# VH-VL binders against q0aze0, part 58

Target 1, 268 residues: q0aze0
Amino acid sequence: MKIILVNNRFKENTEKKAQEIAGQLSALNVEVIIDNGLDEPYAGTVDFIMVLGGDGTMLRAARRYGQRAIPVLGVNMGTVGFLSNIEINELAEYLPLILREEYSLEARMMLEVAVFQQQSLLTRVFCLNELLLRSNSPRMLSFALEISGQKLEPYRGDGLIVSTTTGSTAYSLSAGGPIADPQLDAFIVTPVASHIINKRPLVVSPEREISLHLLEEREAIIGIDGQIKMDFGAENRVLIKRAPHPLLMVNLKAKPFFTSIDRSLQRQ

## First folded at step 20 (VH-VL)

Design PP3
Fold by ESMFold2, fold request of step 21:
Structure PP3 (fold): chain C 268 residues (1-268), chain A 123 residues (1-123), chain B 107 residues (1-107)
Amino acid sequence: as target 1 above (268 residues)
Amino acid sequence: QVQLVESGGGVVQPGRSLRLSCTASGFTFRSYNVHWVRQAPGKGLEWVAAISYEGSNTYYAESVKGRFTISRDNSKNILFLQMDSLRLEDTAVYYCAKDRIYYSHAFYGMDVWGQGTLVTFSS
Amino acid sequence: DIQMTQSPSSVSASVGDRVTITCRASQGIKSWLAWYQQKPGKAPKLLIYAAKHLQSGVPSRFSGSGSGSDFTLTISSLQPEDFATYYCQQDNYRPLTFGGGTKVEHK
């Protein structure tokens, strides 16, 4: 059995704990690859991914491994979030189930985001929460939103968020978007400080293709999961669609979304 | 640098067929939606047809639907208009035009035009 | 199909004049309207897209305004090269439709 341990290299206690867990797994004849973000993602065959940390560490794991159909377990090491399933002090209890592959999986939709400079692809990334288009100056943006070839009224304001249902509790929520049940597949499109008073958040079918471009030159950025940033100008376009594969999240412990939602939101 | 050049116009008799071509250069033709627009002598502009950048979606004005067929050859950078069952009211200068936004399934304005090719009729 | 009604059909003006051309759509087209200029014997030239945004290379004396169903092209101070015919076109709905044109001619 081969497992990737994903940790946050910027937290001292997570590196030490990752080494401790790797030792425990090695004693059980499990091959362990530690991914602290410094090396390229492991390319070989892997049976399981264990994420040691909070939602941010899970977002990185999703971007690196989410399209590979590998089970991913979130292990909380601090503040409770939306993406962890068990606590670090419960790992020993659940480890036999992990080794016997006795767990269920919950599929979480991801975004496929393609950014172009003119006709040239600059990057294609997969993300779990959201894409943000935002002004990078005191001036507001004017931009076009196209959904499956249908043009909405041009937007004017600070920007726009396109999120998954999983991402509905992240930046989209702060911008006024709805909380969505993560069992749904959908896009949630949330304006950021819109100057057009009739622009409301939209919930959009996952079968749609969404694109964005500026209607005039302005300094803007694209943000992805709050962790990747790119300059964006009048020669750029972004195309967004549902990623080919969902993130496969491991469920070992029952964690009903609606029962725990207030507690999870207090942590954000 | 960016150019569109129409060809294939001429003098024909009603009921005949004619194929117009538009050759593109100086830009990545396969990334853009393209249009045909016509203008009868002394009259205004009339949109005729459009085709998506990958060639899969076509759109027509009601006045030509069923008689005209738009197509493209992205390997040769050529846009076509096959005009069947020609009528006297089809007399016009025919322009091809490029839409301004790449990789789109909508239209955002025609930013480059050819100089046109004349289709007219003899009795 | 969206009917685009353009007025006036012609206007006589002198260099330096302010010229205003209107365009009305038969139903709402949001802000998805373009303006074109055409000189005799030449192809049309895009001036404005999305109601108010100037195409590259178009002088700032041209401006567009409006949304919904009513749109205006304004030339703030007419220049000799601005004598031409102007067309609006909606691109929100298919089929795309042009207005009838407005000829701006020297008085």
Scores: ipSAE 0.763, ipTM 0.903, lowest interface PAE 1.1, mean pLDDT 91
Fold by ESMFold2, look of step 20:
Structure PP3 (fold): chain C 268 residues (1-268), chain A 123 residues (1-123), chain B 107 residues (1-107)
Amino acid sequence: as target 1 above (268 residues)
Amino acid sequence: QVQLVESGGGVVQPGRSLRLSCTASGFTFRSYNVHWVRQAPGKGLEWVAAISYEGSNTYYAESVKGRFTISRDNSKNILFLQMDSLRLEDTAVYYCAKDRIYYSHAFYGMDVWGQGTLVTFSS
Amino acid sequence: DIQMTQSPSSVSASVGDRVTITCRASQGIKSWLAWYQQKPGKAPKLLIYAAKHLQSGVPSRFSGSGSGSDFTLTISSLQPEDFATYYCQQDNYRPLTFGGGTKVEHK
């Protein structure tokens, strides 16, 4: 059995705990690979991924491994977020179930994001929460949103968020988007400080293809899950569609979304 | 430099066929939607047809639907217009034009045009 | 099909004049309206896309405005090279459609 432990290299508590857990698993003849974000993602076959940390560490794990159909468990080591299932002090209780594969999985839709410059692919990224297009100057953006070949009225404002339902409680919420049930597959398209009064958030079928481009040269930024940032200009396009595979989140401890929503939002 | 060059125009008899070609250079042809636009002598512009960058979607003006066929060869950077069942009102200069936005299934303006090729009738 | 009506069909003007051309769509086309300039014997040239955005290399004396169904092209100070025919075109709906043209002529 091979497990990846994902942690944050700048959190010494998680680093020490990851080594402790790796030692325990190795004593049970489980091969452990630690991914602290410095190296390339492990490319070999893996049976399970354990994320030690908060939502940010889970987002990185999802980007690196979410398309491999590998069970991913979020283990909280501090403030409870939206993406952790158990607390670190509960791991020993649940470890036998993990090793026997006695758990359920919850599928979470991901985005496939392709960014181009002058027809050349710059990057393809899979993300769990959202893509953000935003201005990188005091001036507003004018940009086009195309949904499956259909052009909406041009947007003018600070930017736009295209999120999953999982991402509905992240930046999309702050920009006025709805809270969505993460069991739904959908895009949520949320304007950021739109000067076009009739631009409301859209909920869009996951079968649609979404694209964005600027209508005039401006300094803009594409953000991915709040963690990846790249410049975006008039020669760029971004294409967004549902990723081929959802993130498979391990459920060991019941965490009903609607029962806990107010508590989780207070920590955003 | 970015360039479109039409060819294949000429004098035809009513009811006959003609095939126009448009050769593209100086840009990644396979990334852009392309159009045919015509202009009868002394008259305005009329959009005729368009084809998506990958060639899977074609669109036609009602006046030519069922008679004209647009196609493209992305390996040779050539756009075609097959014109069947030609009528007197098809007399025009035919332009090919590139859409300005790559990898799109919508149209955002035609930013590069060829010089045009003339199709006329000998009656 | 969306009918595009341009007014006037022609305008006589002198160098330095401000020239205004209008274009009306038969139904709403959002802001998806382009303007083209054409001189005799030449291919059209894109001036403005999405109602108001200048194509690269187009002088700033050209501007566009409007949304929905009513649009305007303005030349703030006419230059000798601006005597030409101007066409609007909607690209919100298929088939794409042009207006009938407006000829800007020397007085």
Scores: ipSAE 0.751, ipTM 0.898, lowest interface PAE 1.3, mean pLDDT 91
Fold by OpenDDE, look of step 20:
Structure PP3 (fold): chain C 268 residues (1-268), chain A 123 residues (1-123), chain B 107 residues (1-107)
Amino acid sequence: as target 1 above (268 residues)
Amino acid sequence: QVQLVESGGGVVQPGRSLRLSCTASGFTFRSYNVHWVRQAPGKGLEWVAAISYEGSNTYYAESVKGRFTISRDNSKNILFLQMDSLRLEDTAVYYCAKDRIYYSHAFYGMDVWGQGTLVTFSS
Amino acid sequence: DIQMTQSPSSVSASVGDRVTITCRASQGIKSWLAWYQQKPGKAPKLLIYAAKHLQSGVPSRFSGSGSGSDFTLTISSLQPEDFATYYCQQDNYRPLTFGGGTKVEHK
């Protein structure tokens, strides 16, 4: 068995723990690769990904490895979040199950985000939470939202979020989006400070495609999962569709999503 | 320079066929929806047809539906309008135009036009 | 089909005048209306898209307003080069439809 341990190099506690866990796994004749974000994603074949840290680390892991159909386990290290399944102090208990591959998987839809500049592909990213378009100035954006070739009324506001259901408890929620069942595949399109005060979020079929472009030559930015940032102007377009592969999240411990939402949100 | 150049217009007899061409240059033709728009002498603009950037979807005005066929060759950057069963009321300058936004299945205005090609009928 | 009604059909104006052209759609078309300028013997030129957004290179004296069914093109101070025919066009529905045009001519 070969396992990638994903941690955050900027968090010393996670680095130390990754080393400890690596040692433990090695003692059990498990090959371990540690990914602290410093290097490019490991290109070799692996059987399991263990994410040590919080939601941010999971998002990074998803972007780096989500396309490879590898089970991904979130191990929380004292942070508040929605993407971890077990706590670090529980790892020893569940390690035998991991090694025996006795766990269930939950498929989480990801976004495929393609950003273009004058027909040239700038970047293609698969992400677990959301794509954000927002103004880079105090001025409101004017932009076009197109869903499967249907033009909506031009948006005016600070921006727009296109989120997965997994991402519904992330920035989309802060912007007034609905909380969605992570087991549901859908896009959530949430306005950010719309000129229309009561502009409602849209829940969109994962079979549809979403595109955004500015209607004015103003400076905006694209944000992905709160970690990737890029400039976005009038010559750019973003096309969003369901990623061809879901993230396979390991479910070792049952987590009552709906009954724990209030508790989790109160801690944030 | 972004440019569209129409050709193929001329004098034709009623009931005959004519094929118009529009050659694109200076931009990525295959990325844009394109249109035919015509204008009868001394009259206003009339949308005739459109074709998606992939060429998979075509749209027609009712006045030409069943008689005109819009097509494109993205490898050659050419737009075509096959006009069959021509009628006197088809007399017009025919313009080709590109849509403003690339990689869209919707229309967002026509920002580049050709000079037009005239189609008239013999008396 | 969406009927686009422009008014007036013609307007006589002088350099420096404020010119207002109206376009009414038979149905709501949101903000998906474009304005074009056409000079004699020339192809149309896109001025405004999405009801109020100026096409690149278009002078700021041109402005568009409106949403739903009623739209307006305004030339704040008419210049000699602005004498032309103007057309509105909706692209919210297929078929695309143009207004009848408004000729801005010398007074």
Scores: ipSAE 0.890, ipTM 0.946, lowest interface PAE 0.6, mean pLDDT 95

## First folded at step 22 (VH-VL)

Design RA22
Fold by ESMFold2, look of step 22:
Structure RA22 (fold): chain C 268 residues (1-268), chain A 123 residues (1-123), chain B 107 residues (1-107)
Amino acid sequence: as target 1 above (268 residues)
Amino acid sequence: QVQLVESGGGVVQPGRSLRLSCTASGFTFSSFNVHWVRQAPGKGLEWVAAISYEGSNTYYAESVKGRFTISRDNSKNILFLQMDSLRLEDTAVYYCAKDRIYYSHAFYGMDVWGQGTLVTFSS
Amino acid sequence: DIQMTQSPSSVSASVGDRVTITCRASQGIKSWLAWYQQKPGKAPKLLIYAAKFRQSGVPSRFSGSGSGSDFTLTISSLQPEDFATYYCQQDNYRPLTFGGGTKVEHK
């Protein structure tokens, strides 16, 4: 059995804990690959991914491995988030179930994001929470939103968020978007400080293709899951679709979304 | 130099067929939606047809639907308009034009035009 | 189909004049309107897209405004090269439709 342990190298206690857990797994003849963010994603076949840390570490794991149909378990290390399933002090209790593959999976929709310069692809990434388009200057943006070939009234404001339902409790919520059940597949399109007063958040079928481009030259930024940033200008377009594969979240311990929602939001 | 060059216009009899071509150069033809627009002598502009950049969607003005067929060959950078069952009211200069936004299924303005090719009838 | 009504049909003007051309859509088209300039014997040239944004290379004396159903093209100080016919076109709905044109001619 081969497992990837994902941790954050800038959190000293998680790096030490990851090495401790890797030693314990090796003693059980489990091959362990540690992904602390320094190296490129492991390219070989793996059976399971264990994420040690909070939601940010899970977001990186989703971007690196989410399209591979590998079970991913979130293990909380003290900060309560939306994406962990068990606590670190419960790992020993659940480890036999992990090794025997006695758990259920919950699928979480991801975004496929393609950013172009003129007609050339600059990058294609998969993300779990959201794409943000925002101004990188004091001036507002004017931009076009196209949904499956249909043009909305041009936007004018600070930007726009295109989120998954999982991302509905992240930046989209802060910008006034709705909380969505993460078991639903949908895009949530939330304007940021819109000058156009009738621009409300939209909930959009996951089968739609969404695109964005500026109507005039301005300095803008594309942000992805709050962790990737790139410049965006009048020669750029971004295309957004549902990713080919969902993130497969391991469910070992019941974590009812609606019962715990207030506690999870207070962590923000 | 971004260019569109139409050809295939001429004098034809009513009820016959004619095929117009538009050759593109200086840009990535396969990334852009393209249009046919016509202008009768002394009259205004009339949009005729459009085809999406990948060729999967075609759109027609009601006046030509069922008689005209728009198509493209992205490997040769050519746009076509097959005009069947021609009528006197089809007399016009026919322009091809490029939409300004790449990889889109909508239209945002026609930023490059050809010189036009004239279609007229025997008198 | 969306009917686009331009007015006036023609205007006589001198170099330096401010020229205003209007365009009305038969129903709302949001801000999705383009303006084109055409000189005799030549293909049209895109001036304005999305009601108010200038295409590259278009002088700043050209400006567009309006949304919904009513739109305006303004030439703030007419130049000799601006004598031409101007067309509006909506691109919110299919089929795309042009206005009837406005000829700007030298007095």
Scores: ipSAE 0.835, ipTM 0.929, lowest interface PAE 0.9, mean pLDDT 92
Fold by OpenDDE, last read:
Structure RA22 (fold): chain C 268 residues (1-268), chain A 123 residues (1-123), chain B 107 residues (1-107)
Amino acid sequence: as target 1 above (268 residues)
Amino acid sequence: QVQLVESGGGVVQPGRSLRLSCTASGFTFSSFNVHWVRQAPGKGLEWVAAISYEGSNTYYAESVKGRFTISRDNSKNILFLQMDSLRLEDTAVYYCAKDRIYYSHAFYGMDVWGQGTLVTFSS
Amino acid sequence: DIQMTQSPSSVSASVGDRVTITCRASQGIKSWLAWYQQKPGKAPKLLIYAAKFRQSGVPSRFSGSGSGSDFTLTISSLQPEDFATYYCQQDNYRPLTFGGGTKVEHK
């Protein structure tokens, strides 16, 4: 068995724990790769991914490995979030199950985000939570939202979020989007400070494609999962569709989503 | 420089066929929806047809539906309009034009036009 | 089909005048209205897209306004080169449809 441990190099506690766990796994004849985000994603085949940390670390892991159909386990290390399944102090208890592959998997839809520059592909990213278009100045953006070739009324506001159902409890929620069942595949399109009062979010079929472009030259940025940032101008276009592969999240411990909503949101 | 150049216009007899061409240069032709728009002498503009950037979807005005066929060869940067069963009312300057926005299945205005090619009928 | 009613059909004006052209759609087309300028013997030129945004290179004296079904093109101070025919065009629905045109001519 080969396992990737994903941690955050900027958090010493996760780094130390990763090394400790790596040692333990090695003693059990498990091959271990530690990914702290410094290097490129490991290109070799692996059987299991263990994410040590919070939601942010999970998002990074998803972007790096989510298209490889590898089970991904979130191991919480003292943070509040929605994407961890077990606590770090429970790892020893569940490790035998992991090694025997005795766990359930939950498929989570991811976004495929393609950003273009004058008809050329600038970047393609698979992400678990959301794509954000946002003004990079005090001025509002004017941009076109297109869904499967249908043009909506031009948007005017600070920006727009296109989120997965998993991402519904992330930035989309803060912007007034609905909380969605993670087992549901859908896009959630949430306006950010729209000029139109009470602009409602959209729930969009995962079979549709979404695109955004500016109608005038303004300073804007694209944000992905709150971790990737790039400039976005009038010559750019972003195309969003359902990723071809979902993230396979490991479910070792039952954590009913709706039961945990109040607890998780109260801590935010 | 971004450019569209129409060709193939001329004098034709009613009921005959004519094929117009539009050659694109200076931009990625295959990334844009393109249109044919015509203008009868002394009259206004009339949208004729459009084709998606990948060529899989075509759209026609009712006045030409069943008679005209829009097509494209992205490898050669050429747009075509096959006009069959031509009528006197088809007399016009025919323009090809590109849409503003690339990789879209919607239309956002036509920002580049050709010089047009005249289709007229023999007396 | 969406009918685009453009008015007036012609307008006589002098250099420096404020010129206003209106376009009415038979039903709501959101903001997906374009304005074109055409000079005799020339191809149309895109001036305004999405009702109010100027195409690159278009002088600031040209402005568009409106949404839904009523739209306006305004030339704040007519210049000699602005004598031409102007067309509105909706692209919210297929088929695409143009207005009848407005000829701006010398008084």
Scores: ipSAE 0.905, ipTM 0.955, lowest interface PAE 0.5, mean pLDDT 95
Fold by ESMFold2, fold request of step 26:
Structure RA22 (fold): chain C 268 residues (1-268), chain A 123 residues (1-123), chain B 107 residues (1-107)
Amino acid sequence: as target 1 above (268 residues)
Amino acid sequence: QVQLVESGGGVVQPGRSLRLSCTASGFTFSSFNVHWVRQAPGKGLEWVAAISYEGSNTYYAESVKGRFTISRDNSKNILFLQMDSLRLEDTAVYYCAKDRIYYSHAFYGMDVWGQGTLVTFSS
Amino acid sequence: DIQMTQSPSSVSASVGDRVTITCRASQGIKSWLAWYQQKPGKAPKLLIYAAKFRQSGVPSRFSGSGSGSDFTLTISSLQPEDFATYYCQQDNYRPLTFGGGTKVEHK
């Protein structure tokens, strides 16, 4: 069995704990690859991914490995968010189940984001929470939103968020979007500081294709999961679709979304 | 230099067919939606048809539905308008035009036009 | 089909004049309205898209305004090269439709 342990090298407790867990797994004849974010994603085949840390570490793991259809377990290391399943002090209890592959999987929709300059693809990224388009200057943006070939009234404001349902509790929520059940597949489109009346958040079928471009020259950026930043200007366009594969999140311990939602929001 | 050049216009008899071509250069033709627009002598502009950048969606004005067929060959950078069952009211200069936004399934304005090709009829 | 009513049909003006052309849609088209300029014997040229944004290379004396159903094109100080016919076009609904045109002529 081969497992990737994902941690954050800038959180000392996480790195030390990853080494301890790698030792424990090696003693059980499990091959362990540590991914602390410094090196390229591991390219070989693996059976399981264990994420040690909070939601940010899970987001990086999802971007690196989410399209490989590999089970991903979130292990909380002290600060509870929305994406961990078990606590670090419970790992020994659940490890036998992990090794026997006795767990269920919860599918979480991801975004496929393609960013173009003129007609050339600059990058294609898969993400779990959201794409953000926002102004990178004191001036407001004017931009077009197209959903499956249908043009909405032009937007004017600081920007726009296109989120998954999993991302509904992240930046989208702060911008006034709804909390969505992560078992739903949908896009949530949330304006950021819009000065235009009647620009309300939209919930959109996951089968739609969403695109954005600026209507006038302005300095803007694209943010992805709050972790990737790209410059965005009048020659750029972004296309957003549902990613081919959902993130396969491991469920070892019951963690009902609605019974714990207030607690999870308060601990952010 | 971004350019569109129409060809295939001429003098025909009513009820016949004619195929117009529009050759694109200086831009990535396969990335843009394209249109046909016509203008009868001394009259205003009339939108005729459009086709998506992939070629999968076509749209027509009511006046030409069932008689005209828009198509494109992205490998050769050519837009076509097959005009069947021609009528005297189809007398016009026919322009091809490029939509301004790439990889879109909507229309945002026609930013590059050809110089047109004239279709007229003999008695 | 969306009918685009353009007024006036012609304007006699002198260099330096302010010229205003109006365009009304038969139903709301949001801000998805373009303006084109056409000189005799030439292809149309895009001036304004999305009601108010100037196409690259269009002089700042051209401005567009309006939303919903009512739109205007303004030439703040007419130049000799601006004598032409102007067309509005909605691109919110298919089929796309043009207004009837406004000819701006030298007095």
Scores: ipSAE 0.837, ipTM 0.930, lowest interface PAE 0.9, mean pLDDT 92

